# VHH binders against WHI2-like protein P4H10.16c: the designs that were tried, part 25

Target 1, 295 residues: WHI2-like protein P4H10.16c, of Schizosaccharomyces pombe (q9p7d3)
Amino acid sequence: MSVITQAQEIPTVAANPDFNYEGDPIIIQLCDRDTVFELSRDQLLGLPESILMCLFPRGLLLDYEIQECQLTQRPLIFQTADFDPSLLQYILNYFQMAENRTANDEIALSPPPPSFPGKCGIILLKEDIEFFILPPISPTTNIAIEVSPNDLLKLKQRVAQRLLQQKKIFDCLHLENSTSEGSAEKNLVRMLCYSGFHEDDEWKRRIQEPHRACITSVTLTNLDFSADQGPVSDPEYFPVYHKLLLFWQKPARKCWWDSSTSITYNGIEFATWVRRVWTLELAVLGANTYETAAV
Below, E stands for the ipSAE of ESMFold2; O stands for the ipSAE of OpenDDE; V2 stands for 0.75 times the mean of E and O plus 0.25 times the DockQ between their complexes.

## First folded at step 15 (VHH)

Design x03 (framework vhh_7pa5_2; at its last look DockQ between E and O 0.01; V2 from the best seeds 0.00; counts 0 for: pae O 8.4 > 2, placed apart)
Fold by ESMFold2, look of step 15:
Structure x03 (fold): chain B 295 residues (1-295), chain A 125 residues (1-125)
Amino acid sequence: as target 1 above (295 residues)
Amino acid sequence: QVQLVESGGGMVQPGGSLRLSCAASGFTFSRYAMSWVRRAPGKGPEWVSTISWSGDYTSYADSVKGRFTISRDNAKNTLYLQMNSLKPEDTALYYCAARTFYVSGSTYPSEWDYWGQGTQVTVSS
């Protein structure tokens, strides 16, 4: 846990909990994509904080802006930073399906204990990759070997293809090779596997951003409370969901550089440098608006 | 409870027209984006068209652009699809579908919250 940080200072999208808006839908326009989404206020506010940070890196005073648009009779259209539409659609659909299950189904995963602040927990894992291909330095000239723009594009495509094929969620943590016993990474994966993941899980969505050397991956899963049954005789047993509440609306991120990949082109070996950002966040459906993670 | 009932299907000659309707009940129709999805024999589902809650935004699959028009009447809780210049490849079982958000562009049909039972459209001479 020693390398994970949390960004906590203020909510990315500010809303007034006393403001009950029912009216025109909220329209968000994804920068650089010609894509719009039409959402309810509750759907926008219900997105995980880590996703809202991607959409509104400078923040959004949502209810203030709604009121201003109403006073000036302007449409409720807000521009966001760029974000992949298929990922946002996956997230919105997952939350709506989870809401429908909790509202309509009496048969669910193990019911949450009374101390859980809502009806359902949803775990978000996200990986953001930015990769770079660095030509080697010529030993003769002590400058980088020249690569044509077309060759560089081909190299980027090959690296992206290889990275996309690495579909296992936990493989990038190198648990089987370089991770020492009892490491923070091993403990994190163990906790997640008690909470609804499996060691062999693959990313549910893994996409390359168009025209960029970036790959984004997202998986959502329901928090599984059945694995949190501890020995009844252990008064200090601490159920895993309590540990996950640390991340409720407070995403934790791990950032590192990985230069373990190489690619050969025309007999020359190119180093590939990969910047990875891993994000863990807990979302809670059916929580009181005033509830906060108190862990 | 929730119910989506398609109607208006039938047999039509190539080049002909047909108008599908989908009557909705059991939910607040005006708060759902609505889609038409079709399934030809031996093929998987194919998204056809989507209309936003307000009707202000519409999107169409490339295969139907310019020939099909999606519309809705929120006062009557009804979704429509006007199909013109029908081709034999339009033959399919047509479903209406609903979900709580709209996105412009193509969508994958398996992500819809509610589905109807479908109405058959057959285009043959």
Scores: ipSAE 0.448, ipTM 0.760, lowest interface PAE 2.2, mean pLDDT 81
Fold by OpenDDE, look of step 15:
Structure x03 (fold): chain B 295 residues (1-295), chain A 125 residues (1-125)
Amino acid sequence: as target 1 above (295 residues)
Amino acid sequence: QVQLVESGGGMVQPGGSLRLSCAASGFTFSRYAMSWVRRAPGKGPEWVSTISWSGDYTSYADSVKGRFTISRDNAKNTLYLQMNSLKPEDTALYYCAARTFYVSGSTYPSEWDYWGQGTQVTVSS
């Protein structure tokens, strides 16, 4: 069941727009595991909500922290939740590049859709995988074959490696094209392709979570209004495109299960169940906060 | 150093019984499936029996089913093979072998992580 659930908005207390930080850019240090990232307040707030939620699952009272920092004259340092630094670096770099391009007017929506609030849109696609290994059933006892903890760990690693090798974003969706859900999946692919993805796009980052049977993948792309990815004559193009705008700062999630993955170890076949959660979010650069409320 | 030391072999008359033991050391015995494999003169290795790490699951070759019983004592790091109703065709060098995964059926020697030196079982009148 492809249930697109609206991610519960963790109230990220948006910075009070009344705080005129037009002065010295406040540099924020994010501590993520053993890596420290430096970014401005605006850069931090400009990150996708879904990412912010991952970094700060309990929320972030940035204005309060800034005030405290000013009072104490200490560096503004935040400890993030456990998040892969390489993912974060990828995201931050991407946004930084996009900002730089936008600032130089190298990237501009031309012609800008009347309903688009900014100069540049970035689409975030994230996949969270959780997988489970099912031992085979003994033909003799009709009970699942016993697997030691050590073996299970090895099996998990093997499954993880296989999943990590699956780099194409849309491969998992093509397998379900024959079902009623296939239509929804097809629409999703269409929407994404019309928006800037390519059908053969790969995950830019795909990582296994430490000590977990979980894999997180992320790809960012610039929102493309040129319809280069689909037939311009497609009557569904505009409607699909506009649907994407609904995901501005409102991440959409799609969850489904995939049982197509199996592994063989020493002649024994193990079935796997893979839970996939896709998060889609649109970030807009250069958006006037006043215009975004109307969308 | 990993060691598997088989014992309990010998000469027995047809219809007799033997109990083989395999003492394991140098690795976490309780985490490994254990098997008995035998090699008769002029023949290739033949899988005999496997027991899971917990002992909850056992499997036997058709040739020994109903006659042989595999068991283990994880506290003693010891594998056992009770052989009853022995036949001349059971004459072989019996090896204890360890592997992480429980697998039933014929296995190749390369599929096992550790092997013992073997104990000779001779069934003759």
Scores: ipSAE 0.014, ipTM 0.293, lowest interface PAE 8.4, mean pLDDT 80
ESMFold2 (binder alone), look of step 15: mean pLDDT 81; pTM 0.819

Design x04 (from w04 with W53Y; framework vhh_7aqx_2; at its last look DockQ between E and O 0.61; V2 from the best seeds 0.68)
Fold by ESMFold2, look of step 15:
Structure x04 (fold): chain B 295 residues (1-295), chain A 125 residues (1-125)
Amino acid sequence: as target 1 above (295 residues)
Amino acid sequence: QVQLQESGGGLVQAGGSLRLSCTTSGFTFSRYAMSWFRQAPGEEREFVGAISYSGDYTDYADSVKGRFTISRDNAKNTFYLQMNSLKTEDTAVYYCAARTFYVSGSTYPSEWDYWGQGTQVTVSS
């Protein structure tokens, strides 16, 4: 019921990473709400697939757009879907700082083993929350209690504040209720804790969307290879990064409904329902740049 | 290593003009946005203005709009601040800063990754 699965899909932004465009440098300008980002083709293509899905939910044929720009003399300006610009800035900054470190050959504390397909791994965890408040049914009238728009707004603000206070990354997976080491969620968290997380880690960025009952959380962490230094001849040794490579460019998602504790307002108890989408993706920097867009 | 070096500072009379330059090196793999900040003695660094790599987007602090112009020459890896109609309150150490992408409204020093050493501008009354 609550199994992490992968979405097998065509890349959201279609482009040949090895293609070399003739002429002036390719510059991409993104309009995200009221914020403008200007970045290179390589910077856009380097974003995690799960983030590109948020920015371009209908996809983007980037090489076609570049060629059309060159024919029409129009600049490359794209409107993104509604995605918080502070989250996009956090993600871009993280990847550009990591790229700069690898380009300068900075020594990592746990360098990747030779079999890893790049110079650096970055793990993305993302949580999307949408919540709903349900008025109770009156036992005397057998119909839902009516709530004024102002009271509903106050209820939404109170629920959002409670959810924002639940800032530990792994609490949403309900690991405390498990009585078995064999649960898929416990095994996933164990794998992530070998790879650079701690069980008590908090979201690095957590944003309530204005005027909506939605919360988005993002954390980026460097893949730690310390657990991957076992002896090559040990038949029981299985490098943890091999499991994470399954999510390279192929984000895994878990979607479920999670009822939270009720909220009391003006002496009336309201049920709340929370829809969660939890996303895991691995990015690999310094890997081969070949990838075809066709499927 | 990314390196930024300011030049062109000095003493100028109020109402005068001065042009600052910032030369950059070590950005061979990235296309960078550039900004100017300034710091008067005992105060925090204050945003002056920014320009995208393409030059299509510029930002200016309200205190300098219409008087200062930011430009760049990407072939020379050089970034300029033309300061006109200078006032005594423009006296400060001016710093150039860079980041590997442009974001509009990036006016806080913590949002910029690379910094020069600064050049003194003194405006006499």
Scores: ipSAE 0.713, ipTM 0.888, lowest interface PAE 0.6, mean pLDDT 81
Fold by OpenDDE, look of step 15:
Structure x04 (fold): chain B 295 residues (1-295), chain A 125 residues (1-125)
Amino acid sequence: as target 1 above (295 residues)
Amino acid sequence: QVQLQESGGGLVQAGGSLRLSCTTSGFTFSRYAMSWFRQAPGEEREFVGAISYSGDYTDYADSVKGRFTISRDNAKNTFYLQMNSLKTEDTAVYYCAARTFYVSGSTYPSEWDYWGQGTQVTVSS
């Protein structure tokens, strides 16, 4: 398994953080497939960078448009890339819920993180799967068996269904096979579980992309170091916290392949290769890039 | 404190019309998407319709589409439900709700943050 690497990607959303928009919020209209979203500029910019990158792969420049919006008092209209609306809705709902909780209960991380006192952290875990079906090789001809397009489609559908049924987040890491307590996989799981995930957590959303042998899954959780995640006295507590902070607006990615899935169709066994890309990101409600620089 | 207050409910004959109003206070009205829900006796609360911040987008339940119209007046902090061609099946307590963003097809009550007390609409045969 490849090491989680931080992709230093150029922020896709360029907004002047110093622009204090007084008055009515700047309204943004998003058209995502057949679903319409209308949200405030702040709500949009508050989304995880990794999600913004999915929505706007070419970037989003708001400064010029904001000026126009202020003058015309009309919403800004943007077309998103192909992104499942249900995922976006899930994310928006979750963030809204988190905001409401923060406003009402001052959900303070216990202990409050020194970098973001009184702010709520949300961890985004996303998986992108792309799978490939390999035809078997004939033992007599040493040539791959030909599969009709229709059969291939059926095979893909079957593989997709199997993958969609795999709901547990950490099952794919095969931790039981790891002989080292210090393996990268175990460390990853430990970090995530220490932060708010549970070992038996399931993907909150898992969808097949239309007309593609791809599956996208997303789970959000609140950053929580207080509840059964480990004692504050744990020497790894602070290191894990600081490590997570590195993922604020800087998503980390891990990519690996597995071939553990095989399917049988019409008496023939097909091997399946699955490419998994995990994206991990920390979002902090109400925090801006300037606050992290002070740490 | 956020307050939503419905008005305009009452008794009406089938085929008649009624206009409900939801007056809001305690928050910036223009920053909220608004919706109408209704609940008949013994039934679950169901989505009626919603309107975006700008008013550019509205969506309706299939059961009311073409008969009901939602509008908003930001200057008055009020949004409306115009109900035409009322049916006995439309009898319910009607609730207004508010949320900080709009998504077309949002039909679940749990997705909305603030609620009114409701107003009774009774459609007689």
Scores: ipSAE 0.694, ipTM 0.886, lowest interface PAE 0.5, mean pLDDT 85
ESMFold2 (binder alone), look of step 15: mean pLDDT 84; pTM 0.861

Design x05 (from w04 with R31S; framework vhh_7aqx_2; at its last look DockQ between E and O 0.01; V2 from the best seeds 0.00; counts 0 for: pae O 7.9 > 2, placed apart)
Fold by OpenDDE, look of step 15:
Structure x05 (fold): chain B 295 residues (1-295), chain A 125 residues (1-125)
Amino acid sequence: as target 1 above (295 residues)
Amino acid sequence: QVQLQESGGGLVQAGGSLRLSCTTSGFTFSSYAMSWFRQAPGEEREFVGAISWSGDYTDYADSVKGRFTISRDNAKNTFYLQMNSLKTEDTAVYYCAARTFYVSGSTYPSEWDYWGQGTQVTVSS
């Protein structure tokens, strides 16, 4: 059963809106594993909520730290949770690029979002996979095959490799041809394709988590209603836009299971169960919470 | 090089007991399922029993159930077959074999990857 849940999590980043940080740019250093990222306060706060939650699962209070930074004239140093640096780099680069385009008026939103005129929207799509390997049952004895820890590791590696080779975003949704669930998935794909994705889009980053049977994938795209859409007169245009706005700083999650993946190892076929969690979020550059309340 | 060496075979009277050992080298013993097979003169090699890598699972041929017990000592890289209440029909060359996976019901020799040279067990009336 595919359950779409809206993450009602409290914002992990708390900033005092009354604190005027006008002045010297506050430089933040994020320590992520063995990599250090340097970014501004605004860049950090501009990241998708879902990403911030991954980086700072316990929350991030910047007010005190900013004061300290101002006093010491040293960059703020934060330790992130365990997050793949390549993913973070991809995200940061993308946002930086978008910011630069916006600043140079190079982004012509056609049509511009009604609620955010002149602003750049970015859609974040993330997939978290956790997979499990099921031991086969002997047809003769009805007893499960026992796999050694070493072989299990190899099996997991093989499954992971197979999953990593699955690059197309929407392939996993097309396989579920069930009429009832198919409608939700179709609607999801339609919504995403109307907003800037393409049916044949691939994950821009897809990585295996270290020492875990987990794979995380991320794709960012600019909000673009002109792509693969009919004329602006499309009756689904406006509704899709409104739906996406619901995901601003409020990520939506969809979770489902699939067992379509099997692997053969040493002449034995192993079934797999794959749990997929999709997170969808809209980020708007330069938008604040006050603008959302007007929608 | 993977090596399996059987020992403990010999002549025993019907109703007697014998313990066979299979000493292994050249592979991670604790990661392999082990089995015993036997071959009587003029007959095909037949499954006797098997044990999983953990030792949690064992399987026996119907002809030896209740009489034979398989065990393993991973610390010694050694696999055992305790044979009790031996019968003349148990006379055969006994082979130990190894395989990566424990599959219950793997009774065919072709399902096993490594083999010992065998040890003769003769049960006299």
Scores: ipSAE 0.049, ipTM 0.491, lowest interface PAE 2.0, mean pLDDT 83
Fold by ESMFold2, look of step 15:
Structure x05 (fold): chain B 295 residues (1-295), chain A 125 residues (1-125)
Amino acid sequence: as target 1 above (295 residues)
Amino acid sequence: QVQLQESGGGLVQAGGSLRLSCTTSGFTFSSYAMSWFRQAPGEEREFVGAISWSGDYTDYADSVKGRFTISRDNAKNTFYLQMNSLKTEDTAVYYCAARTFYVSGSTYPSEWDYWGQGTQVTVSS
């Protein structure tokens, strides 16, 4: 018996982590829509793999580009794929502030146990929504009711606003009202809540993509080792962060069609369909890469 | 501990010039963006300008374009604001600020993570 795995075998951004560049740090300029970011090679390489895949879906040979830049003295400027700059700014700030804390040996509230392979864990949870509106079928003609372009635009705006107002991360799983077996979703939420999330957490960033029926949401949180205490009556309890290590450098995805309801516009009920993709990744800061190398 | 310290403030007559300095220390990363903000009495902090680590990107508030110039000397960990053609409206406490990477259009104080204590600039008529 085997497990189907679709893990990426080659990092999205190819770079030798041991390569030593003399002098000042190598500076990279990213053009993301109309926004320019300037960051170091180490700052770029420190981003989660799932985010690098969003920025460079075709990959990036970073050390090769640095070598060519050094030979020609041209700037290192890259155009990213269409990724919202406010999300990139949130992610960069989170990781750079966390890296600064670990580099200064600041004591976290819940320090990692010695069995954890680094100094700090950061959990990335990302939601990508695509939504669709289906006109109802006429009972007399058995064809979809025609909807004016103006009315369709207003419907899309109304659906988007409803989805943006669903701020609580876990509400879309419908655990409170489920009458069916939903153990997989309940186990996912339990794992996250023992790891640093709270059941009523809201998305830290939730952005409607311009001119699209798409919404992207991101939350970063510190892995909380104090919440991983077993109950006093359960001596067989094992720390949940061991499950999260499966996603270290290997982002996991859950895709589903949400159980959508209708939306009423001008007395007509329209079905709405919502495709959700969650991405879960663990980042480990201060990891000992020598001990994690393949045999 | 990251520290930013402004200097060079003082009293100047309208039409005059003044150069502010900001010295940085305690960064564990050698690449960071710098900015100047100012706060007049009874006002909120206002963006003045910013510069990337490389110096390739600078931003200025419309109210100071053409009169103020931002520069940096990374070897000395020092960041400068050259203020020319000063007006009484430029009277404020000037703050330097930093963040660990550069983002164009970062004009809100909440987007900057480290702050100096400020230096007073007073432009008399």
Scores: ipSAE 0.742, ipTM 0.898, lowest interface PAE 0.5, mean pLDDT 81
ESMFold2 (binder alone), look of step 15: mean pLDDT 83; pTM 0.850
ESMFold2, look of step 16: ipSAE 0.693; ipTM 0.885
ESMFold2 (binder alone), look of step 16: mean pLDDT 83; pTM 0.848
OpenDDE, look of step 16: ipSAE 0.016; ipTM 0.232

## First folded at step 16 (VHH; framework vhh_7aqx_2)

Design y01 (from w04 with S30R R31S; at its last look DockQ between E and O 0.66; V2 from the best seeds 0.69)
Fold by OpenDDE, look of step 16:
Structure y01 (fold): chain B 295 residues (1-295), chain A 125 residues (1-125)
Amino acid sequence: as target 1 above (295 residues)
Amino acid sequence: QVQLQESGGGLVQAGGSLRLSCTTSGFTFRSYAMSWFRQAPGEEREFVGAISWSGDYTDYADSVKGRFTISRDNAKNTFYLQMNSLKTEDTAVYYCAARTFYVSGSTYPSEWDYWGQGTQVTVSS
């Protein structure tokens, strides 16, 4: 079963957008596991909402802290929730690069159409995998086969390694060949492939979470409008990017289960269940504040 | 336009000291993390060290840890690499780099956005 859910409409990180800080940018220090990040207020606020939700699941109010920072002239320090620092770095680097290009009027592969609210669009696709190993029931004892904690850990590691080797983004959706042409999954793939993804694209980052049977993957891509060449003269033509605009700072999630993976332990086959959660979000750079109200 | 200019390079004997400077222009100095890299002939550019916006955090390559110190002077828009106890293997062109945010452990050249032209450091035996 595939369930689509929308994230909360309230921004995770709240700050007064009208506050114009005169002078040097406010420095924010983020402590994420053993890694320290220093970034500006604007850089923090520019992150995808879905990422901010991961970093600050309880939310963050910046206004008061900023005021204090101005008084002390010291960086604001925040502890984040557990999030892989390498993923955060990847995201920050990507956005920084995009900002630089936008500032230099270097438009990516395809300029956005006039109706696009910004100069650049970035699609964030994230996958969260949680997998479970199910020992089979012994036909003799009618009890689940006992596996030592150490052996179970090894089995989990084997499963994790297999999943880490699955690098193609859309492979997991093709395995559900039983889905009708009109399935939500096929529509999703189509939408993404018309927006900048390719069918054979791989995850840019795919990591195993420490001490958990979880894998997190992230890929960012710029919106590419070149694949969506519908006849402009067709009044019924609806550009795909309009659909993506629904995900602007409003991440969507899709969850489904996959049981196609199995492992063998001492000649016995163990079933593995993989829960996949996809998060999709659109970020728009260079948007005029006035145009955001119209969407 | 962001500009970085290294200075202070030269010839020094092993065991000696040298202080490199990186002078910056075209941007708000306090809003950038800074780093030093070096490249020896025929070798890849390697990380030397970095300093955060605030200066609260510094990173060093293991090969230079305890010998090299990075600092910054925001008033002069300059950051420094103090090199002590120099070795012949420290011979390289030294580059300063800048980025609009800091991440501890950023040791790859591709992670940095702006670069200087480099200054030659030669350590003789």
Scores: ipSAE 0.638, ipTM 0.860, lowest interface PAE 0.5, mean pLDDT 87
Fold by ESMFold2, look of step 16:
Structure y01 (fold): chain B 295 residues (1-295), chain A 125 residues (1-125)
Amino acid sequence: as target 1 above (295 residues)
Amino acid sequence: QVQLQESGGGLVQAGGSLRLSCTTSGFTFRSYAMSWFRQAPGEEREFVGAISWSGDYTDYADSVKGRFTISRDNAKNTFYLQMNSLKTEDTAVYYCAARTFYVSGSTYPSEWDYWGQGTQVTVSS
């Protein structure tokens, strides 16, 4: 049984959150594959830690780089690690729209309680799939049956298409096959549904990496304080958003192998193995004391 | 809250020039990207060009490249489209649009969050 673990204790992008550069905004240019993004320092720092880890796996000393660029009058340009630009655009747009709503004092349907450290929360759920097609072992020769490169490519395409069509977020957890009400998977889904997810939610973005047997999926959703169906009037009840605050800029990961399913090609049955990694993170907009909540 | 207002449209002869302006107000963030789109009657809006906040990156549709130039004056919150060598095919309502960050290759209207009311450009033969 897998449990959620946290990845790191220090920020990927090193910057002083209290530092305010006066005058025109500090502009950062990111090169992600063939796509250029231009955004402000504040927009970059507002991204979830798990996304910053994808973009800058070796870290980034941002304020140091800003000071060097100011001294040399050079543009502030960074090459990101390999991360799909359409996913980055989705994430940036989501956070910028949420930031705009918060800055305009728009009335939320379910405003945050006083104990919440900010004005709104955004939940990131990300799935990284790597899949493998394993030829069967011949009982006569004790070696894997040889598959031509063209046939292997066709098998990979079929498996990728099947995985892309599995659009519902929670189907991969196979909850219908579990009789335990206390399973880690059921508890995770309950927590997410008490926070604004719905059981039939589909991934907002789900893409195959162009040259890899990999699929990446991302969903962002607003933390919905009215979705908590627990006995919130009980003084000992721990509302779900308190549990989510453990992941505030401290992403948690769950890694597991999905159930192997067979795929038949040319009369031969192939095992397909799927390694899934989920990443869960909470972002808090409008927080005054975000560093004290990072544990 | 956010407001975009186009100006400078009008009637011009083929081969002539026209300069459109778009004035912006009410942005919470000062790193917004700007674009021009156009729409002829009975057609969908089509991308004309875009410019990043810094001005370091510009994009142009192939149909206007070399003839149109996009620029901006951030001190005035104003953004321009200089149209030269105009053709009758350039006749359309021109819209300015904005988003809060720049992405190269953002040519679909759904990728732009804020829109002006449009200004008519008519190119006579």
Scores: ipSAE 0.767, ipTM 0.909, lowest interface PAE 0.5, mean pLDDT 83
ESMFold2 (binder alone), look of step 16: mean pLDDT 82; pTM 0.837

